VH-VL binders against Putative bifunctional riboflavin kinase/FMN adenylyltransferase (ribF). Designs and how they scored, part 31

Target 1, 179 residues: Putative bifunctional riboflavin kinase/FMN adenylyltransferase (ribF), of Geobacillus thermodenitrificans (a4it50)
Amino acid sequence: MKVHEANQGLTLPGSVVAIGAFDGVHQGHQAVLRQAVERSRQLGVESVAYTIDPPPRCRFQGSRMLTTLQEKLDRFAVLGLNHAVVAHFDERYAARRVDAFIRELTALNPREVIVGQDFRFGRNREGDVALLRRHFPVRIVQTVCCADGQRISSTRIRELIERGEWEQSTVLLGWPLSS
Short names: E, the ipSAE of ESMFold2; O, the ipSAE of ESMFold2 at other seeds; V2, 0.75 times the mean of E and O plus 0.25 times the DockQ between their complexes.

## First folded at step 20 (VH-VL; framework fv_axatilimab)

Design y6 (from v2 with heavy chain G37S Y54F; at its last look DockQ between E and O 0.79; V2 from the best seeds 0.00; counts 0 for: pae O 2.7 > 2)
Fold by ESMFold2, look of step 20:
Structure y6 (fold): chain C 179 residues (1-179), chain A 123 residues (1-123), chain B 107 residues (1-107)
Amino acid sequence: as target 1 above (179 residues)
Amino acid sequence: EVTLKESGPALVKPTQTLTLTCTFSGFSLSTSGEGVSWIRQPPGKALEWLADIFWDNDRYYNPSLKNRLTISKDTSKNQVVLTMTNMDPVDTATYYCAHRPYDFFSGYPFDYWGQGTMVTVSS
Amino acid sequence: DIQMTQSPSSLSASVGDRVTITCLASQGINDYLAWYQQKPGKAPKLLIYDASSLESGVPSRFSGSGSGTDYTLTISSLQPEDFATYYCQQYYDYPLTFGGGTKVEIK
């Protein structure tokens, strides 16, 4: 798997791009990422994980990352992604962040853009889906739930870890816990 | 249409604990990216941010009010509760709750505000 | 903590005047800056976000400019309904912080 900085302008003749923070690369994230790998093979193009470092709000002391960036990238590689593109918060200026994001995606020439059901871009989810769809075909992957009906999320896993519920957190994560 | 409304006591004695409730509609804290904030404004003075709570239960507090603040939510009731201990006359202010969305990259400013509730701290 | 220094603290102006209010951040905030208008007895109203983006329903006589640490709110032709107090606010990093306010009064 090849790793790129978003600001370095990776260009591809075609791709399927999965977008997400992917903190922990838990089973819900894996559903999104595997869909991207499968679709890229069907279309004869490369698969890309577009991610942000740090994940939203994790740069503050009140939030904890489930994985380091390197651990996240290693998990992308195990899942079979061809590329990872990493964007950084401190490189984004507020008024320009939408345009920069669209330009970076456009350079990847995506045949499909894949996001999870919880993906939020912009102040209004309905508006940001429409904006993204003006430029690319967008597929939304449904939220993966655990046996008790609650969604699998990085926040839920982090809460379980904080409470010392190691066995359940490992089940939802689908990987060994990182210390 | 997004609306927020604060409720709680108008008068609190020094050392008492203040409990304020924000009831909102037009969005849900079950929705990814949604958040609610508390902000206060002493009479004739500037605005001061107090606390945030988000859909995923992340919480952030103004460090100048160390250990006095607790924020919580009840998603099914569309409510957020702020508790502030050891009230003092300097805490006399109008208290607002506000909508604070967050997206894939970063947060947005407070786009919708409640009307505010005046809390006076005196004996 | 990111300190926001707003100037002037008050000003007097006439209908039709061009009004300029400045806001200085103690460090770079990458244009994560908002401007609010507040009338007596009312909650603040968002005018400008992302330093220069006009909130929906806000008249085009309001504009925001600046970058890095130095930001400006401009009212190109002051109207009677614009007499209010204006606040800047950064949302780059916690704690979220506001400027001290600028009261725009009728002359």
Scores: ipSAE 0.526, ipTM 0.814, lowest interface PAE 2.2, mean pLDDT 87
Fold by ESMFold2 at other seeds, look of step 20:
Structure y6 (fold): chain C 179 residues (1-179), chain A 123 residues (1-123), chain B 107 residues (1-107)
Amino acid sequence: as target 1 above (179 residues)
Amino acid sequence: EVTLKESGPALVKPTQTLTLTCTFSGFSLSTSGEGVSWIRQPPGKALEWLADIFWDNDRYYNPSLKNRLTISKDTSKNQVVLTMTNMDPVDTATYYCAHRPYDFFSGYPFDYWGQGTMVTVSS
Amino acid sequence: DIQMTQSPSSLSASVGDRVTITCLASQGINDYLAWYQQKPGKAPKLLIYDASSLESGVPSRFSGSGSGTDYTLTISSLQPEDFATYYCQQYYDYPLTFGGGTKVEIK
């Protein structure tokens, strides 16, 4: 798997791009990423994980990452992604961040862009996939729930780890706990 | 349309615990990227941010007040509750709750505010 | 903490005047800056976000400019309903912080 900085201009003749923060690469994230790998093989193009570092809100006291960047990238590689593109949005001016994002995705020539049901793009309260669809073909992966019906999320996993609930956190995460 | 409304006691004695409830409509804290904030304004003074709570239960507190604040949500009732311990006359202020959305890129400023509730701390 | 310094703290102006209010951040905030208008007894109202983007329903006589640490709110032709107190606010880093306010009064 090749790793790229988003602003260095990776260009591909075609791709399937999965977009997300993917903190922890938990089982819900894996559903998105595996679909990107499967679709890329069906379409004869390369798969790309487009991610951010640090994940949103990790700059602030009271939150922590489930994985280092390198651990996240290693997990992408295990899942079979061809490329990872890493963006650093906290280094961008507010007014220019959307244009940079669209430009970076456009250069990848996506045949499909894959996001989870919870993906937010803009201030709209519904997680505005329709805005992203104005630029690219978008496929939505439905939220993955555990056996008890609760949504799998990075925040839930962090809470379990903080309480010492190691077995349940490992089940939801789908990887051994790091550090 | 998005609306928010604060409720709680108008008068609190020093050392008591203040509990404020924000009741809102037009959005849900079950929706990813949604958040609610508390901000206060002492009479004639500038605004001061107190705390955030987001849809995924992440919470952030003003460090100057960290040990005194607790924020929680009841998603089924569209309510957010702020608790502030050990009240002092300097905490006399109008308390606002506000909508604060977050997306894949970043947080956004407070686009919808409640009308505010005045809390006086006096004995 | 990122300190936000507004100037002036108060100004007097006539209807039709061009009004300029400045806001200085103690470090670069990458245009993560909002401007609010607050009338007596009312909650603040968002005018500008991302330093220069006009909030929906806000009159075009309001504009924001600046970058880095130096930001400006301009009212191109002051109207009677614009007499209020104006606040800047950064949302680049926690804690979220506001400027001290600028009261715009009738000259």
Scores: ipSAE 0.485, ipTM 0.809, lowest interface PAE 2.7, mean pLDDT 87
ESMFold2 (binder alone), look of step 20: mean pLDDT 93; pTM 0.948

## First folded at step 22 (VH-VL; framework fv_axatilimab)

Design z1 (from y4 with heavy chain F105W; at its last look DockQ between E and O 0.79; V2 from the best seeds 0.00; counts 0 for: pae E 2.7 > 2)
Fold by ESMFold2, look of step 22:
Structure z1 (fold): chain C 179 residues (1-179), chain A 123 residues (1-123), chain B 107 residues (1-107)
Amino acid sequence: as target 1 above (179 residues)
Amino acid sequence: EVTLKESGPALVKPTQTLTLTCTFSGFSLSTSGEGVGWIRQPPGKALEWLADIYWDDDKYYNPSLKNRLTISKDTSKNQVVLTMTNMDPVDTATYYCAHRPWDFWSGYPFDYWGQGTMVTVSS
Amino acid sequence: DIQMTQSPSSLSASVGDRVTITCLASQGINDYLAWYQQKPGKAPKLLIYDASSLESGVPSRFSGSGSGTDYTLTISSLQPEDFATYYCQQYYDYPLTFGGGTKVEIK
C-alpha cells in the first residue's frame, strides 16, 4: 500500500475512494473500506482510503484515539487498500473546506466515492451528500450494528475500554487492542 | 429551518442553581457532527462562551466556570440543558444557545442562535 | 487560552464610509475566525466564517481578511442597517473566545 500526504498532488487514472476518520478501523469502518476494495477490483481501478489525522475533536480531548496513525495505516494495508491519503489538519482545509476537498478528490479520478451513513461534509447533512454527488458517483454504506441492534462506533468502543470491558470492545473493534 | 429557543427563570437568587433549557428544531443531536453551545452576555459587555455538547455526548466547558457547569442533552425532545450552580450577581446576563456543527475536518462557528433569555441574579 | 483583542472598541462613521475592524489573536488560529453582527436587543448574527467566507444571505459589502494572528472585517460602504456591534471569535481551540466587540455608531 502506498501512503500519501493529501497535499502531495496524487493523481490516478481512476479510483474508488473511501472517505472517513476511521479511528480504530472498527467493523463499521471495515464495511466501508472493504466495499471500496471490492468495487475497485470490479471496476479495474485502484482503491484509496482518504483519512484525516488526527480524527475530528481528538486533538482537544487528549489521547482518546483508538489507534495511532501508523496502526490505522497498517490496518488499511491488511484490508487490501492500494493507497492511503492522509489529510492533516491545516489552514488550507479550514479556509476552503469544500472546494479544496473536491479538487483533491477530482485528481484521484474517482469512479465511486464511498462513505458511511454518518459522514459529514459540511454544516448541512443532507446537502453534504447532494453536493458531493454533483461531482462524483457516491455510494453510502449503511451503519453496521451488532446483534443487539446498537451501532458499532468509535465512541462506544472507547467507553467499553474505559470500563475495562476488553472482550466486548475487541469484538466490536475486530482487531486486537493496542497495548 | 434551524431554530433554537432558551427557556428558564428570569430571576434567581444568589447561591441558587440556574437551569436553562434550549429547545431546537431543524436538526437533531442524533445526527453525526451536530452540536449545541451556550454563550452568555452580561448587560453592555462582550460575549462569553460557556459550554458545548455534541451528538456523541462529548462536552466542553469554559475552564473558568467548569466546576459550576453541567451540560446534558435529551435527543428525543430536541433539548439541551445547562445547569449553573452557586449563582452570583456577576452572572446576570442574557444566556443564548446556538448551533455549532462539525464536519470531517473541524468545527464551524455558531451559525444559528436563539433569541436569548435574560437571567437576573438579585441579592 | 487564546485571547482575542479587538480594535477599536468603538468608532463613529457615516453612511457610505469604508469601515475596518481588526482582531488580534494571542497565537495563530489558522483562519478559524468568525465575525458576528449584533444589534441592540438581538442575538448575534454570523457574517463571516473561516476568516474570509461570507455566510449565506450576508451582503457582499462585508468581507473578511487576514491570517495567522491578524484578522480584519471590512464594510466597503456602510449602510444604515450596519450600525451595530461586531464581534470576532476564534474556534481553533477550546475554550472558544470572543473579542471585546466594536460598536459602530452614526457620526
Scores: ipSAE 0.442, ipTM 0.796, lowest interface PAE 2.7, mean pLDDT 87
Fold by ESMFold2 at other seeds, look of step 22:
Structure z1 (fold): chain C 179 residues (1-179), chain A 123 residues (1-123), chain B 107 residues (1-107)
Amino acid sequence: as target 1 above (179 residues)
Amino acid sequence: EVTLKESGPALVKPTQTLTLTCTFSGFSLSTSGEGVGWIRQPPGKALEWLADIYWDDDKYYNPSLKNRLTISKDTSKNQVVLTMTNMDPVDTATYYCAHRPWDFWSGYPFDYWGQGTMVTVSS
Amino acid sequence: DIQMTQSPSSLSASVGDRVTITCLASQGINDYLAWYQQKPGKAPKLLIYDASSLESGVPSRFSGSGSGTDYTLTISSLQPEDFATYYCQQYYDYPLTFGGGTKVEIK
């Protein structure tokens, strides 16, 4: 897997791009990432994980991240991604939220962009995915729930780890806990 | 379409605990990216941010007040509750709740505000 | 904590005047800057977000500019309904902080 900085501009003749913060690369994230790998093979193009470091809000809460950046990238590689593109929060200005992102994605020539059901691109709830769809074909992956019906999320996993509930956190995460 | 409304007592005595409820519509705190914050404004003075709570139960407090503040939510009722202990006359202010969303990149400012509720702290 | 200093604290202007209000941050805030309008007895209303983006339904005579630490709200042709107090606010880092406000009085 090749790792790129978003600001350096990876260009591909075609791709399938999965977008997310992917903190922990938990089972819900894996659904998105695996679908990107599968679709890229079906379409004969390369798969890309587009991610942000640190995950949103984690820059304010210290060590709330489930994985280091390198651990996250290692997990992308295990899942079979061809590329990872990392956007760093402090290299972006608020006034460029949409334009820089669209430009970076456009260079990848995405045949599909894959996001989770909870993906937020703007403030307008109804328009979140619609903004992205003005530019690219977008596929939405449904929210993944555990056997008890609760959604799998980085926050839920972080809370379980905080309480010392190791078995349950490992089940939701789908990886050994980070150390 | 998005609306917020503050409710709670108009008058509290010094040392009492203030409990304020924000009831909102047009969004849900079950939805990823959604958040609600509390801001106060003493009469004739500037605005002061107090606390935020988000859909995933992340919470942020003004450090100057964090030992006195507790924020919580009831997603099913579309409510956020702020509790402030040991009230003092200096805490006399209009208290607002307001919507604050995040997207994939970062947070936005407070785009929708409640009408505010005036709380007077007097013995 | 990021301190926000607004100037002037108040001003008087005539209808049709161009009005500028400045907001200085104690450190760079990467355009995470909002402007609010507050009329007497009302809640603040968001005018500008991300330093220069106009909120929906806000008249185009309002504009925001600046970068780094220096930000400006401009009203290109002051109208009678623009009598209000204006606040800047940074949302780059916690705690979220507001400027002291600028009261605009129409002559």
Scores: ipSAE 0.537, ipTM 0.830, lowest interface PAE 2.3, mean pLDDT 87
ESMFold2 (binder alone), look of step 22: mean pLDDT 93; pTM 0.949

Design z2 (from y4 with heavy chain D57N K59R; at its last fold request DockQ between E and O 0.82; V2 from the best seeds 0.71)
Fold by ESMFold2 at other seeds, fold request of step 24:
Structure z2 (fold): chain C 179 residues (1-179), chain A 123 residues (1-123), chain B 107 residues (1-107)
Amino acid sequence: as target 1 above (179 residues)
Amino acid sequence: EVTLKESGPALVKPTQTLTLTCTFSGFSLSTSGEGVGWIRQPPGKALEWLADIYWDNDRYYNPSLKNRLTISKDTSKNQVVLTMTNMDPVDTATYYCAHRPWDFFSGYPFDYWGQGTMVTVSS
Amino acid sequence: DIQMTQSPSSLSASVGDRVTITCLASQGINDYLAWYQQKPGKAPKLLIYDASSLESGVPSRFSGSGSGTDYTLTISSLQPEDFATYYCQQYYDYPLTFGGGTKVEIK
């Protein structure tokens, strides 16, 4: 898998792009990423994971990352992604943020953009991806729930880890816990 | 249309606990990316941020008031509740709740505000 | 904490004047800067977000500029309804912080 900085660009003749913070690469994230790998193979193009570092919720001292950036990238490679594009928060500016993001994605020539059901882009208060769909074909992957009916999320996994519920956190994560 | 409205007592005594409720419509705190914050403004003074709560139950507090503030939500009622303990006359202010959305990268500013509720702290 | 210093604290200007208000952050905030207008007895109203993006329904005479630590709100041709107090606010990091306000009085 090749790793790229968002600000120094990757240009592809075609791609399938999965977008997310992917902290922990938990089973819900894996559903999105596996769809990107599967669709890219069906379409004869390369798969890309577009991610951010650090995840926004980990910027404040009260939260911690489920994975380091390198651990996250290693997990992308295990899942079969061809490329990862990393957007570093400290190198990005709020001014014209929507246009900047669209330009970065456009360079990848996406045949499809794949996001999870909870993905949000821009100031859409209804939680849909309509702005992104004006520029690209978008596929939404259904939310993955655990056995008790609760959705799998990085926040829930962090809560379980903080309470010492290691067995359940490992099940939701789908990877061994880091030391 | 997004609307927010604050409710609670207009007068409290020093040392009492203030409880304010924000009732909103036009969005849900079950929806990814949605958040509500509380901001206060003493008469004739600048705005001061107090606390935020988000759809995923993340909460953030102004550290100068952290041990006095509690924020919670009832998503089914479209309500957010702020509790502030040990009220003092210096806490006399108009209290606002406001909507704050987040996207994939980060948050946006407060785009919709309630009308505010004046709380006076005196004997 | 990121401190926001707003200047001037007040100003008087005539209808039609170009007005500028400055907001200085104690560290870089990567354009995570909003401007609000507040009229007496009313809640603040968002004018500008992300340093330079105009909120929907806000007249085009309002604009935001700046970068790093230095940000400016400009009213290109002051109108009578622009009598208000203006606040900047950073949302780069917690705690969220506001400037002290600039009261604009129309002569």
Scores: ipSAE 0.666, ipTM 0.865, lowest interface PAE 1.3, mean pLDDT 88
Fold by ESMFold2, fold request of step 24:
Structure z2 (fold): chain C 179 residues (1-179), chain A 123 residues (1-123), chain B 107 residues (1-107)
Amino acid sequence: as target 1 above (179 residues)
Amino acid sequence: EVTLKESGPALVKPTQTLTLTCTFSGFSLSTSGEGVGWIRQPPGKALEWLADIYWDNDRYYNPSLKNRLTISKDTSKNQVVLTMTNMDPVDTATYYCAHRPWDFFSGYPFDYWGQGTMVTVSS
Amino acid sequence: DIQMTQSPSSLSASVGDRVTITCLASQGINDYLAWYQQKPGKAPKLLIYDASSLESGVPSRFSGSGSGTDYTLTISSLQPEDFATYYCQQYYDYPLTFGGGTKVEIK
């Protein structure tokens, strides 16, 4: 897997791009990422995980991250992604943030963009998905629940870890806990 | 379509606890990216951020007031509650609640504000 | 904490004037800067977000510019309804902080 900084650019002749913070690469994230790998193979293009470092709001609350950046990238590689593009928060500017993001994605020539059900882009949910769809084909992967019906999310996993509920957190995460 | 409205007492005595409720519509705090904050403004003075709370239950407090503030939400009622302990006459202000959205990258500023509620602290 | 220093604290201007208000951050804020308008007895209204993006429904005579630590709100042709106090606010880092305000008085 090749790792790229968003600010230095990557151009591809075609791709399938999964977008997310992917903190922990939990089983819900894996559904999104595996779909990107599967679709890229079906379409004969390369798969890309577009992610941010650190995950949103983690930079305000210390080491609340489920994984280090390197651990996250290692998990992408295990899942079979061809590329990871990392956007670093402190290197990004708010001015024209939507246009800047669209330009970065356009350089990847996505045949599909894959996001989770909780993805936000821009200032409102329906507007931000519709805006993204104006530029690219977008596939939404629905919220993943564990076999016992519990919703899988990074927030839920952090709460379980905070309470010391290690077995449940490991089940939802799908990887050994990062220490 | 997004609206917010503050409710609570107009008069509070020194040392009492202020409880303010923000009731909103047009969005839900169960929806990813949604947040509500509280801001106050003493008469004739500048705006001061107090606290905010997000869909994922993250909470942030102004450190100058942190040990006096508690923010909570009731998602089923579309309400956010701010509690401020040990009120003093200098806390006399108009209190606003406001909507603050986040996207995949980061937060936006307060785009919708309630009308505000004036709280006077006097003996 | 990121301090926001706003100047001037007040100004008087005539209808039709170009008005500029400046906001200086104590560190770089990467364009995470908003401008609000507040009329007497009313809640603040968002005018500009992300330093230069105009909020929906805000007249085009309002514009924002600047980068790094130095930001400016410009009203290209002041109207009678623009009598208000204007606040800048950074949302780059917590705590969220506002400038001290600029009161614009119509001569």
Scores: ipSAE 0.680, ipTM 0.874, lowest interface PAE 1.4, mean pLDDT 89
ESMFold2, look of step 22: ipSAE 0.634; ipTM 0.863
ESMFold2 (binder alone), look of step 22: mean pLDDT 93; pTM 0.949
ESMFold2 at other seeds, look of step 22: ipSAE 0.637; ipTM 0.861
ESMFold2, look of step 23: ipSAE 0.655; ipTM 0.863
ESMFold2 (binder alone), look of step 23: mean pLDDT 93; pTM 0.950
ESMFold2 at other seeds, look of step 23: ipSAE 0.476; ipTM 0.813
ESMFold2, fold request of step 24: ipSAE 0.594, 0.589; ipTM 0.841, 0.848
ESMFold2 (binder alone), fold request of step 24: mean pLDDT 93, 93, 93; pTM 0.950, 0.950, 0.949
ESMFold2 at other seeds, fold request of step 24: ipSAE 0.627, 0.626; ipTM 0.859, 0.861

Design z3 (from y4 with heavy chain Y60W; at its last look DockQ between E and O 0.83; V2 from the best seeds 0.00; counts 0 for: pae O 2.8 > 2)
Fold by ESMFold2, look of step 22:
Structure z3 (fold): chain C 179 residues (1-179), chain A 123 residues (1-123), chain B 107 residues (1-107)
Amino acid sequence: as target 1 above (179 residues)
Amino acid sequence: EVTLKESGPALVKPTQTLTLTCTFSGFSLSTSGEGVGWIRQPPGKALEWLADIYWDDDKWYNPSLKNRLTISKDTSKNQVVLTMTNMDPVDTATYYCAHRPWDFFSGYPFDYWGQGTMVTVSS
Amino acid sequence: DIQMTQSPSSLSASVGDRVTITCLASQGINDYLAWYQQKPGKAPKLLIYDASSLESGVPSRFSGSGSGTDYTLTISSLQPEDFATYYCQQYYDYPLTFGGGTKVEIK
């Protein structure tokens, strides 16, 4: 798997791009990422994970990442992604956040962009994916729930870890704990 | 349409605990990216941020007041509650709740505000 | 903490004037800056986000500019409804902080 900085201008003749913070690469994230790998093979193009570092809430004091960036990238590689593109918060100015994101994605020539049901970008309340759909074909992967009906999320996994519920947190994560 | 409304007592005695409720509509705190913050404004003075709470129960407090503030939510009622302990006359202010959205990359500013509730701290 | 210094604290202007309000951050904030308008007895209203992006429904006579630590709100031709207090606010890092305000008064 090749790793790229978003600001270095990776250009592909075609791709399937999965977008997310992917903190922990938990089973819900894996659903999105595996769909990207599967669709890229069906379409004969490269798969890309577009991610951010750090995840949004993790750059503030008192927050905790489920994985380091390197651990996250290693997990992308295990899942079979061809490329990872990493956007860094400190390299991105607010006035250009939308334009930079669209420009970076456009260079990848996505045949499909794949996001989870909870994906949010921009300020459009009626559909976070509406911004993306103005520019790209978008596929949404449904929220993954555990057996008790609770959604799998990085926040829920952090809560389980804080309570000392290690066995359940490992099941939802789908990887060994990194802390 | 997004609306927010603050409710709580207009008068609190020194040392008492203030409890304020923000009731909102037009969004849900079950939705990824949604957040509510509390801001206060003493009469004739500047705005001061107090606390934020997000859909995933992540919480942020003004460090100068952190030992006095607690923020919580009841997603099923579309409510956010702020408590502030050990009230003092200096805490007399209009208290606002406001909507603050985040996307997958970063946060946005407060785009919708309640009309505010005046809280006076006096013996 | 990021301190926001707003200038001037007040100004007097006539309808039709160009008005400029400045906001200085104690460190770079990468354009994570908002401007609010507040009329007496009312909640603040968002005008500008991301330093230069106009909020929906806000008249085009309002504009934001600047970068790094220095930011400016401009009203190109002041209207009667623009007499209010204006606040800047950074949302680059916690704690969120506001400028001290600029009261724009009729001359």
Scores: ipSAE 0.577, ipTM 0.840, lowest interface PAE 2.1, mean pLDDT 88
Fold by ESMFold2 at other seeds, look of step 22:
Structure z3 (fold): chain C 179 residues (1-179), chain A 123 residues (1-123), chain B 107 residues (1-107)
Amino acid sequence: as target 1 above (179 residues)
Amino acid sequence: EVTLKESGPALVKPTQTLTLTCTFSGFSLSTSGEGVGWIRQPPGKALEWLADIYWDDDKWYNPSLKNRLTISKDTSKNQVVLTMTNMDPVDTATYYCAHRPWDFFSGYPFDYWGQGTMVTVSS
Amino acid sequence: DIQMTQSPSSLSASVGDRVTITCLASQGINDYLAWYQQKPGKAPKLLIYDASSLESGVPSRFSGSGSGTDYTLTISSLQPEDFATYYCQQYYDYPLTFGGGTKVEIK
């Protein structure tokens, strides 16, 4: 798997791009990432995970991430992604959020962009995914729930870890807990 | 449209606990990225941020208020509650709640504000 | 904590004047800066976010500029409804902090 900084200008002749913070690469994230790998193989193009480091709000007060960046990238590689593109919080996104992001994605020539159901892009109440769809074909992967109906999320997994509920946290995560 | 409204007592005595409720519409704290903050403004003075709470129950507090603050939410009622202990006359201010969203990349500033509620601390 | 220093604390201007207000952060804030307008007895209103992006419904005579630690709000041609107090605010890091305000008055 090849790793790129978002500002390096990676250009591909075609791709399927999964977008997310992917902290922990838990079972819900894996649904999005596996969809990208499978669709890329069906379409004869390469798969890309577009991620942000650190995940939003994890940069404050030393909040514990479920994975280091390298652990996250290793998990992407295990899942079969061809590329990872890493964006950083302190880049120019604050000043040109929409334009910079659209330009970066456009260079990847995405045949499909895959996001989870809760993905937010921009502030416009017309619909976060609708704005992205003006530029690219977008596929939405529905929220993954465990057998008891609770949503799988990085926040839920951190909460379980803080309470010492190790067995359930590893089930939702789908990987051994990080040291 | 997004609207927010503060409610609570107009007068509290020194040492009492203030409880303020923000009731909002046009968004839900069940939606990823949504957040609500509290800001106060003493008469004739600058704005001071107090606390934020987000859809996933993540919270931040102004450290200058030394653990006097508690923020909580009731997503089903579209409400956020701020509690401030040991009130003092210097805490006399207009208290605002305001909407603060995050997208995938980062947070935005406070784009929608309530009308504010004046709280006077006097014996 | 990131201190925000506004200058001037007040100014007097005539309708039609170009007005500039400056905001200095005690460290770099990577354009995570907002400008608010507040009229007496009312809540603040967001004008500018991300240092230079104009909020929807805000007149184009308002603009924001700057980078790093130094930021500026400009009103290109002051209108009667623009007499108010203006605040900058950083949202780069917690605690969120506001400038002291700039009162724009009729000359």
Scores: ipSAE 0.414, ipTM 0.788, lowest interface PAE 2.8, mean pLDDT 86
ESMFold2 (binder alone), look of step 22: mean pLDDT 93; pTM 0.950

